# VH-VL binders against q86l99r1233to1411, part 11

Target 1, 179 residues: q86l99r1233to1411
Amino acid sequence: SNKESLPFRRDVIEKVINHLRENSLDTEGIFRLSGNMESVRGIVKSFAHGEPNLSFEVHNISNALKHYLRSLDPPLIPYEFFLMLLDARKNEDAETIRNIFWKIPSDNRVVLTLLVDLMVKISENSNVNKMNSKNLSIVFGPTILKPRTPTLDRMALMTETQLQCGIIQTFIEDFHYIF
Short names: E, the ipSAE of ESMFold2; O, the ipSAE of ESMFold2 at other seeds; V2, 0.75 times the mean of E and O plus 0.25 times the DockQ between their complexes.

## First folded at step 1 (VH-VL)

Design u6 (framework fv_umesolerbart; at its last look DockQ between E and O 0.03; V2 from the best seeds 0.00; counts 0 for: pae O 10.7 > 2, placed apart)
Fold by ESMFold2-Fast, scan of step 1:
Structure u6 (fold): chain C 179 residues (1-179), chain A 121 residues (1-121), chain B 107 residues (1-107)
Amino acid sequence: as target 1 above (179 residues)
Amino acid sequence: EVQLVESGGDLVQPGGSLRLSCAASGFTFSTYSMNWVRQAPGKGLEWVSFISGSSSTIYYADSVKGRFTISRDNAKKSLYLQMTSLRAEDTAVYYCARDFGELLSDYFDYWGQGTLVTVSS
Amino acid sequence: EIVMTQSPATLSVSPGERATLSCRASQSVSSYLAWYQQKPGQAPRRLIYDASNRATGIPARFSGSGSGTEFTLTISSLQSEDFAIYYCQQRSNWPLTFGGGTKVEIK
């Protein structure tokens, strides 16, 4: 991909995640329902400039976080960990997933920890917000974990997507073991 | 209000040169990537060239690589396309288009009205 | 380059009818797909981005769906101002590529 990427700003991402942790746990469809895209664009611009504008409705802020994370190149979970995580998930090997997690660079690992902690708290309130671990995994799997070169095969893409989602679901469900 | 206004389209002989300009207003020009997109008479859209806000990243379609040069002047809020070695197949309306989301996307949220370039003997 | 194929080339519909336009990518573009509307003598206007998100000011009758290689633009109840040519565009890889367009015309 030769697109321009936004800079990775750990402090900005941390502030956004903390805001969502405090304001979104009871919000139905958080991360699933779309925000107003003009507002989302403005919020993401504020992230790129280093000072997140959090004065917007939570759906706009959550979508801004999704778009920001999706724009990262390399992705939040660096490319080198992609195949080894998919293999560990395919083998249902939580111990290997944990070992791989602790090899991730510290800034990425801290951001991933905060993001997954938010997902845990959202999933624990799924009776109100309707977002369980499976729903959250569908949102974040392809967003934070992806191959350097996308496959051209439709069935292989489907299998990879299932495993990407499975890894995020494992992060949420086994949070206290892995993190 | 966002506005993009192209100028410079003209009748040019094959092998000739021409410079297109796009004047931007209503937004912070330097924070947006810009594109040139063309459309031959009666045909579809063809992407021509991309330039990032800082000018650090530039891409060209294979059909124009080595012949066209994209550039910008952020102080003047202007985008340019310098065209050389023009061919009959370059005949088209040339649009200036702004990238969606200020570095987030390669989609085009605003377009100029276009300027017609005709390459004919 | 990723080749975008639109079908049909021309769609004849009556006002009030549903129009369904297809766009196929030669390889997966994930959800990185936009739809544009172009009326005669005018510049294109963006309708949909990231496959399914409606641009600001675009009427609710326009909707996009799909992912990977197969995408659809639906106009649920066609109005007289909707007769135009529609283009899909991928942003998954350089070069950026457009489909050949679908002309929606009065039956």
Scores: ipSAE 0.000, ipTM 0.455, lowest interface PAE 16.2, mean pLDDT 86
Fold by ESMFold2 at other seeds, look of step 12:
Structure u6 (fold): chain C 179 residues (1-179), chain A 121 residues (1-121), chain B 107 residues (1-107)
Amino acid sequence: as target 1 above (179 residues)
Amino acid sequence: EVQLVESGGDLVQPGGSLRLSCAASGFTFSTYSMNWVRQAPGKGLEWVSFISGSSSTIYYADSVKGRFTISRDNAKKSLYLQMTSLRAEDTAVYYCARDFGELLSDYFDYWGQGTLVTVSS
Amino acid sequence: EIVMTQSPATLSVSPGERATLSCRASQSVSSYLAWYQQKPGQAPRRLIYDASNRATGIPARFSGSGSGTEFTLTISSLQSEDFAIYYCQQRSNWPLTFGGGTKVEIK
């Protein structure tokens, strides 16, 4: 059930990503460490209403973005691209991953570009913030890339999760080639 | 019973340094964010700096970045502002203000009475 | 940064009359706005939070309204103790910013 599905609001996501780009690059454990969950829930509500409130400590903002993206339906990377991307990642085919990215709808591409650029900037400062491309891929793999119909098979789920993370890691490490 | 008391304001020459303190009591200091806000004589309020409860997040106004350092000692229930490279335009009453408890109770709910910093030749 | 503009700079109002103070933001702050009162020689006091919610212990004659870019503080029946400077403050984004203040003088 998708009772908590939230609408895609490009303008809100852009504002939040821009805020984090300016304020989170030196923050240890950004996107990995928890925020205050009551605060995070309130901030997510402000995003969903188109009224982002960004005057909180940065971990609450980053966790709110993560939760908001996880709650989108359809997800940031639309469902029809899921299997194509997983197959391309399984074959280690960055050229096909790039081609698939450019077929994603324009609004989603803009937001995804901004989000991955943020992850690149964070990973470039990983000696300070402790978040490298692998760490970030674990956070964002299941957040923005997911199947239309979730599997109940534990082995298939582990394989899908590994591939989801691998796609995000490819986005970060090959950013300038793909984007 | 919440109380905030600033101290350390003084007369200082341009280019000088000064350390402000804010002693907190009557609440669980470590769970609240804290701010410095200043007011030049006869002028309005200007937000200066923010620090989260754990010190994990810090923000500064552009006018003070690189010159001022906010810090806190949760064991001593104290907030600090280390000021360096002081300028005449830093002359103000400096307030500490309690800010972030929870999302619905945010904003500066308690203020100290202020400490005066004068930067003059 | 978000610039907050208050008007008028000074407002003279007779006791018992209605005072209306305006605050405008240079971009939308939604409802993330507070009003503070500052009396001579004192620290500011929070009156209104989230644009329209009265803080605990604030008299009912104070009310706030507005959203987006336009906000109003209303004192429905001005009392002699309401002589003060009033500041609006946004908390939608960093840096936090205040308006320039409105000085309310009792005629």
Scores: ipSAE 0.005, ipTM 0.607, lowest interface PAE 10.7, mean pLDDT 89
Fold by ESMFold2, look of step 12:
Structure u6 (fold): chain C 179 residues (1-179), chain A 121 residues (1-121), chain B 107 residues (1-107)
Amino acid sequence: as target 1 above (179 residues)
Amino acid sequence: EVQLVESGGDLVQPGGSLRLSCAASGFTFSTYSMNWVRQAPGKGLEWVSFISGSSSTIYYADSVKGRFTISRDNAKKSLYLQMTSLRAEDTAVYYCARDFGELLSDYFDYWGQGTLVTVSS
Amino acid sequence: EIVMTQSPATLSVSPGERATLSCRASQSVSSYLAWYQQKPGQAPRRLIYDASNRATGIPARFSGSGSGTEFTLTISSLQSEDFAIYYCQQRSNWPLTFGGGTKVEIK
């Protein structure tokens, strides 16, 4: 790809999350299973245009949300928070993670809260949908929490990836404390 | 209907300058990436430059870097290529091409008909 | 820079016959590969994107396959309007690069 960023549209993301909250909690493999790429491409374009088209099967909507969030630059969690969140996760310091969350810009915080709340609701129904907090953290870690410059060191990359996923898992598991 | 129309091609002397324009219609111009692609007479296609919808990402082929400047005006739905220090090897038909520039790229789904630039003394 | 090599340079095919065009990348481009058709005096037209997906309005006789470094465009029953030059193009890495083209002509 050309790595072009898409505009951050809070209102679009809210509509999409609300749709998924109403329609996806019983869906097996939601956010993990693939959608139809032609459909997903069209839906992402509708998000970028500010006119979300949600008249599709739910896997196509969830995949479109993932792709849209991946295309944000800066990411949903802005770059300046990346290293401090990883350090707080490494130290198992949920209080610091909470303090960092509340310093994130307010529009991003609202979207994060809605997104993580959706992940909490999905994980609470994991016996049906097969998506627990760890599964969801693997999907959303690289989606919303990214370094400004990727590391070249293989061991550091593995550690950073584990910490990225761990932060999202902490958001899900400690939702009511952090958010 | 998607339409791209290039203009500004001309005969120019080596070392000269020229500005190409591409007028877009029939789509939401600001959300699409745009490219310039050129084709010398009797030769293949050569990518020249890329600009993202917001202009935040710009790339150039090494052969034109430092001499050509891509830009866009989203309010006027127009793409530009400012060419300076023109050389004989810049002689080509110049196309503008539309692209949707994220992981789900459309590649060059629509092309203009091209504008001819001839660099000759 | 990823070098895209097309073969053959010229392919002579009788109408109604099958044409097979090859495109090789100097390093993996995954599936980020498109095919374009260019008829004399015209702008290129996109045929295939993401290696194997037919663009809207492109006849079913056109198909693409491959991934990584080796790609193929197949025209299953060549029609009179298919005599043209075909280019592959990668969009995996900057700079974007095209193959040198394969001219499909009447045998």
Scores: ipSAE 0.006, ipTM 0.588, lowest interface PAE 9.6, mean pLDDT 89
ESMFold2 (binder alone), look of step 12: mean pLDDT 91; pTM 0.936

Design u7 (framework fv_umesolerbart)
Fold by ESMFold2-Fast, scan of step 1:
Structure u7 (fold): chain C 179 residues (1-179), chain A 119 residues (1-119), chain B 107 residues (1-107)
Amino acid sequence: as target 1 above (179 residues)
Amino acid sequence: EVQLVESGGDLVQPGGSLRLSCAASGFTFSDYSMNWVRQAPGKGLEWVSFISDSGSTIYYADSVKGRFTISRDNAKKSLYLQMTSLRAEDTAVYYCAREAYGDYPFDYWGQGTLVTVSS
Amino acid sequence: EIVMTQSPATLSVSPGERATLSCRASQSVSSNLAWYQQKPGQAPRRLIYGASSRATGIPARFSGSGSGTEFTLTISSLQSEDFAIYYCQQYNNWPLTFGGGTKVEIK
């Protein structure tokens, strides 16, 4: 069965990200380690209803956010920006990446800013939580940035994945320049 | 902890069919591409099939193309391999293996399930 | 398909010695090469990916090197638990292909 498509709820995502900023920075493997799947499904359902249930253990909440972002169609970074961001990253062109960021629709851009700010804070505490910018890029690259039509070429898929991760790593490392 | 548990291996006659399952736990299954890899008794590893995280991209080894079908059910956290027109040379332990994002290829493997094709 | 050739097929070494295992690709695989360890009755375990990056939890005595068509796995000081079969794998091109394996055994 397919992943369900959930409505984009900016206010819900903001509340979830703010909760994680306050409660997850010291958590080992945050966003990488699994939560309880039944709890995660219940939390994601609460997101769809507009009132996030944040009473659960932090790994369940972080996984719920990840599942929710992955289920968005269109994705958090809309499809039209996919190829231009990959091209800018391939050329190591942070200025073009910044210019593209500011073309993203305002609700998506605000959510992306909050999400990347959270990733910056997590990476700054990586000595404790074991999640540096590279680890976070692996989690979020394919989650928030994806093509409308997947490639059928293995080499192209690998190159695209590396560039997707590279874009997220650029967002984290050059946060104050881009955002 | 990440776990992959295969099941469905059995003794089957040449020309028969068999369905293998792989149950995933301890990670967000829908975020990962999955593979089947097999190993004939006393021999080396052979890649069999790939399926992307969404299920939209699929690849097969030439030796199984047209006979095997890979599929997944993300809601059930399960990977499947439907095997038809089985041959003696398909006898092997079949492993379920996960691809890591960005670093590739197989960071976790199941314990394997034995398929024996014999009269 | 890309053919992966491992040599030697069997390597006999004493505990504490250095073991060097070779893997050759029939065409360039860049750095898209992994090494796995397999013990009898067990599933393979990933040791190295990207030709030289050590997987989480893998001891420092394991190291990988090479790019293009020629790759090496080195175990700097063999321990008793390192006697196993080692496989290289390219993930540059479809289909994914493995070497025939090198068995590291006690001399």
Scores: ipSAE 0.000, ipTM 0.479, lowest interface PAE 18.4, mean pLDDT 87

Design u8 (framework fv_umesolerbart)
Fold by ESMFold2-Fast, scan of step 1:
Structure u8 (fold): chain C 179 residues (1-179), chain A 121 residues (1-121), chain B 107 residues (1-107)
Amino acid sequence: as target 1 above (179 residues)
Amino acid sequence: EVQLVESGGDLVQPGGSLRLSCAASGFTFSSYEMNWVRQAPGKGLEWVSFISSSGSTIYYADSVKGRFTISRDNAKKSLYLQMTSLRAEDTAVYYCARDRSIAVAGYFDYWGQGTLVTVSS
Amino acid sequence: EIVMTQSPATLSVSPGERATLSCRASQSVSSNLAWYQQKPGQAPRRLIYGASTRATGIPARFSGSGSGTEFTLTISSLQSEDFAIYYCQQYDDWPLTFGGGTKVEIK
């Protein structure tokens, strides 16, 4: 991959999520449609420096958050939880998913909670914004949950991708049970 | 049935202008993102431009930025590409393509038949 | 921009045989990859999206796999109507980019 790893800034992510919660719930294609690529890159740089530039149109800000989260190494959900979450999803075991969530480090867990709460509210407004829980799971599954080393097995890759998305969809749909 | 019909392709001298149109039918045009994609004779596909369903978000390939303008008229169910300062390398069949409105933008479920633009002296 | 590279440029296969087409991205595109089929004189037709999801109406002999930077399109038991040019396309980032195409022709 050619993407640079950025520092994890909980304070920055919280400010960006709060901005989107207030400004994006009625925006069609939020997180799916991109604004201006140069603007997005500039905004992501401001996140890395701890001073998020939120003066841009909402599509630029939402995509900057997506790119920032995608660049995190380790990812928002630490590598050690990847396989155990996929196994719990495969078994349709929401209780185990909830137990694993509460083992995630505090800063990561708080950010994940805010992000999923935003996804819940976007999904509840999907008649207007066209982004339901399945749509959001496709956007955020590979962004915040990924393996330390990608598998070379084609069947495992396909299964893992579907389960990654399934975990995020479970987070959204069972939010009040898990979080 | 979903149908996209392009028109406006013609023979134009270098430096000239053309306006391409794409007429949509069989679906709610105002609910879908649209794209222009081109294909030079004997070559592969090249993405040209994107416009969101509302028209508020627009993207261009670097090769056409500043020379082409994408627009849409949802009431008329039409997509447009205004081309200026045309160059020989703009010679191609131009397709309009409907962006799938499921989950993520950027891949195409329906394509028009294309309209040929030839830029030559 | 993300560069998409397809190989081979031309694949010669007999009817009933298996064809495997490769597509590589210059950086990770996650699963945001589509495959299209184009027959001579026709517009492209969507086959696969999300790297592995077969489009409605597409025969089961077409399957896609991969994620990140390495992707494959497999056509099992190739039929006469499958001889065409196949393009991969990433939709992870702007600008949208296509591979150069793989021509599947009769042996």
Scores: ipSAE 0.000, ipTM 0.456, lowest interface PAE 19.5, mean pLDDT 86

Design u9 (framework fv_umesolerbart)
Fold by ESMFold2-Fast, scan of step 1:
Structure u9 (fold): chain C 179 residues (1-179), chain A 120 residues (1-120), chain B 107 residues (1-107)
Amino acid sequence: as target 1 above (179 residues)
Amino acid sequence: EVQLVESGGDLVQPGGSLRLSCAASGFTFSSYSMNWVRQAPGKGLEWVSFISSSGDTIYYADSVKGRFTISRDNAKKSLYLQMTSLRAEDTAVYYCARDQWLVPDYFDYWGQGTLVTVSS
Amino acid sequence: EIVMTQSPATLSVSPGERATLSCRASQSVSSYLAWYQQKPGQAPRRLIYGASTRATGIPARFSGSGSGTEFTLTISSLQSEDFAIYYCQQYNNWPYTFGGGTKVEIK
């Protein structure tokens, strides 16, 4: 058997984000284009076990980070913040979003800061990589911010998805205010 | 120590329903994906269903899709299998087994199993 | 789905002898292959994962090898408690699939 649990590994995520910051800013479709599934699964396993394998092509590494973040339970932004963030976004209340951000547990908040900083740098280079803040929000909204109980109502799901994406877009666009 | 304890197996008529439970202890249940695996009397192992650590991702074997529902309660450290429209072919010992979905892994711990018999 | 084929269906050996069990996948599963031991009336017990990594607490006489589509489980000096049915399982693709099992019995 492996580890007894699959822990949230701040050290691993920092290494992966630093690698992507160094190697992915000019990569067209970064985080959007798919990697090879077998490679991605292997890389995710290395992240879970504390020895990130970063020798793969950049799309495989970026997709591995997405899958690792998506697999976290609780998610990167803990469940308790979901409804309050959606409500603040619905009201276009950046000050409340900022106040909620600073209530997030410190390890999660540091990782979120590094991840959003990477997204800011990618979006600033969108003329080359074709990934602006809206594109990145579609990728990361449902990945790092989600409800404890998924809705099966289609209209409610569409509204929630728009607000989830809106929060990530706010994080990117108002980075210097919030973080 | 890691323990998985199944319960709920019974004799049930064709077309009937039954709910199986698996109680976990000795590990952080919410961090592991879980599976149901069955074994018909005198036959080999057959994978039945998978649920991710959060409960967001669920898969079923084609033979049970639409009739069985897998679920979990991480606060209670329990895994469930709700079985409906039971057939004679569903007669088997049902095991719960620990796995990790997005990180490829094997079934490292199994429960003792609970026998489901579907017969008139 | 990936079909797992185990051979032989039954292997008759004496205590102290070597047993070699084969498992073949219908397509590559890389190294994502596990072996389990099951005795009558008992749940399966993990033996090997990642094709060749022995699980914690498993005696050194058990070893696994192979990659891709061809895999082998070897028991180098059979003990009386090793007489059981052995299953291979791939965990590379959905659905997860098991071999039909190899029964290791006393000659």
Scores: ipSAE 0.000, ipTM 0.446, lowest interface PAE 16.8, mean pLDDT 85

## First folded at step 2 (VH-VL)

Design d7s (framework fv_denrakibart; at its last look DockQ between E and O 0.03; V2 from the best seeds 0.00; counts 0 for: pae E 19.3 > 2, placed apart)
Fold by ESMFold2 at other seeds, look of step 2:
Structure d7s (fold): chain C 179 residues (1-179), chain A 120 residues (1-120), chain B 113 residues (1-113)
Amino acid sequence: as target 1 above (179 residues)
Amino acid sequence: EVQLVQSGAEVKKPGESLKISCKGSGYRFTSYWIGWVRQMPGKGLEWMGIIYPGDSDTRYSPSFQGQVTISADKSISTAYLQWSSLKASDTAMYYCARGEYSSGSYEDYWGQGTLVTVSS
Amino acid sequence: DIVMTQSPDSLAVSLGERATINCKSSQSVLYSSNNKNYLAWYQQKPGQPPKLLIYWASTRESGVPDRFSGSGSGTDFTLTISSLQAEDVAVYYCQQYYSYPPTFGQGTKVEIK
């Protein structure tokens, strides 16, 4: 467990996602391009205190959300769902993926739905913002879907990473079926 | 044996409140959705909404959003359908039915129905 | 919502003859990733609750006689009763469970001629 993990604040995450939905769909490289590190750290602190400061350029906000989600413990998709989702992805079993999603705790489901809906909207405008479902899945796969105990096996790590990305890509591409 | 047992018939006047029940047995109540279906006299089936008793996640058909409340008490394996103010147009048979784990599953077990009559 | 339209509204069939009920959805209910049609058929006998007959368009529920069969894909589906028996007098409903909310067809009443 990381003792510097940040608290889960559903209302903060919803506000940040709504802000990005209103302000980022035309932004090239959103979630991929870096922001100013000092600004991002300050914004993340504001999220953790429950007082989100969104008076920054959008790349700083998107990076702050990404770092905040990465710092959650347990992650947005709780640890107990990791292996189940990866196994369902291996078997290309979309019905099982959908079933697992609906077992996730309600607060986490709401936030995940809002986050994936944002990714769908960004990917639908990818000819402008240059972020398709695959690009977004690489950003968010390991960010929100993590093992409780990371493997030390490098080949297993590559396989897990491919499956993590595949699950998020499936969420985006099959949003209306799964969510 | 999976069973869904509903509360008895109701005769009410417009403006009155009502809460009808559906008790599940023979399975893990918190692991399956419970849905409600309306059938007006001589008419077909209308899907009203669904609840997952394990966490009370509740979803409504747009036609019924704001008109009824679906709830559950998992400690007694019971789901509820509730009106704050009945209308004569609420006269119907109401079924509860078990959905498989995922939302939008087909309904594999049905209750016997509760007839609600609202007249003045 | 996906609108489910059945035809005919009612059907009179002689004992032992074939009954055919059609169901059309306003949008496809086929999820192409798993190649499954999210369609069910229910039987409601007079004075009884509905009973599940068919799910995934063509899979019979346990205990359902083999004279009941489902077919079709995408937007067009059929329930067939190969040899109608007296106990099959009922209203039959199709239902999509592909997209939220699930919706029923208006029903088809089957009677003995």
Scores: ipSAE 0.000, ipTM 0.494, lowest interface PAE 15.1, mean pLDDT 89
Fold by ESMFold2, look of step 2:
Structure d7s (fold): chain C 179 residues (1-179), chain A 120 residues (1-120), chain B 113 residues (1-113)
Amino acid sequence: as target 1 above (179 residues)
Amino acid sequence: EVQLVQSGAEVKKPGESLKISCKGSGYRFTSYWIGWVRQMPGKGLEWMGIIYPGDSDTRYSPSFQGQVTISADKSISTAYLQWSSLKASDTAMYYCARGEYSSGSYEDYWGQGTLVTVSS
Amino acid sequence: DIVMTQSPDSLAVSLGERATINCKSSQSVLYSSNNKNYLAWYQQKPGQPPKLLIYWASTRESGVPDRFSGSGSGTDFTLTISSLQAEDVAVYYCQQYYSYPPTFGQGTKVEIK
């Protein structure tokens, strides 16, 4: 673990997701388009202190959420679930993915449910915002599902990345079955 | 005088590991971002990533995420760029550069560069 | 990622004449809350590391000759060398630092005609 990583704060993440649900569903390229780096850094620091500052243009808030989730250690989906989920995805086994999801600790499951529900809502409006389930899975796959020890092999990393994205795509597309 | 002094040129074979260094002097090392920029032979500049040595906050370009490791040792004012397994396509000039936190990430001071040659 | 496109890729200019380099971003780099354009220009002379010339689109770095100027806003930016000198032979790069990852233009080579 990285002692300088940001703390997991369920209450902060819930507030940020709720804000994005109210303000981002019509936003073209949400989670894909860039925000302002200075603003994103400041917003991420406000998350870490438990007092999220959401008085910013929506791309800055969505980018801040991405960076916050990326900086969690352990990640939103704890390390012990990484290999199980990748194996289940490799076998195209959505039932096993569902069973594994329900083994995740309850605070993490609540946040993951809210986050994936947001992604579902965004993808349902993709004709406006241009973000479908595949686009969102590319953003969030490596962000929330990470190995404890990163692979050093470029080909293995590419395969892991594809499987990570596939798991998130399954979460979005099969939301009501899995969650 | 602000200076960024990089380690010397490297000639390596594919599959070997490498860690190159960038030592900052003449300023408070922990108060500025240090970035790494690749320049392939005859090509332009590619931003690889940055680190804030004060808290080790490290960010990567998506193109380099998982391909290199950026780190720093603040006790000796040194940032590092490392590969676990070099490829011939890693042949390039590598620059470190200093960025101001409050003004964004434009690079106001640059190291002299480290030429890395990877060939069988 | 914000794509930075420079034009031309190369240009040849007579000594003492004006050189103009354009840079276009795929997304605005103007942050309206502070009214700053997050754009920098760098000069890379042969065999040397890049050197910062201009930041915030138009602010000249200390020690940079006044013949260098930057202009533009939003998505369209220009570096101007009002009277080209022999020591200005270099490749010039624009860079946005509005969002991660910061990105560079492909470069513009300036040479003496």
Scores: ipSAE 0.000, ipTM 0.474, lowest interface PAE 19.3, mean pLDDT 88
ESMFold2 (binder alone), look of step 2: mean pLDDT 93; pTM 0.950

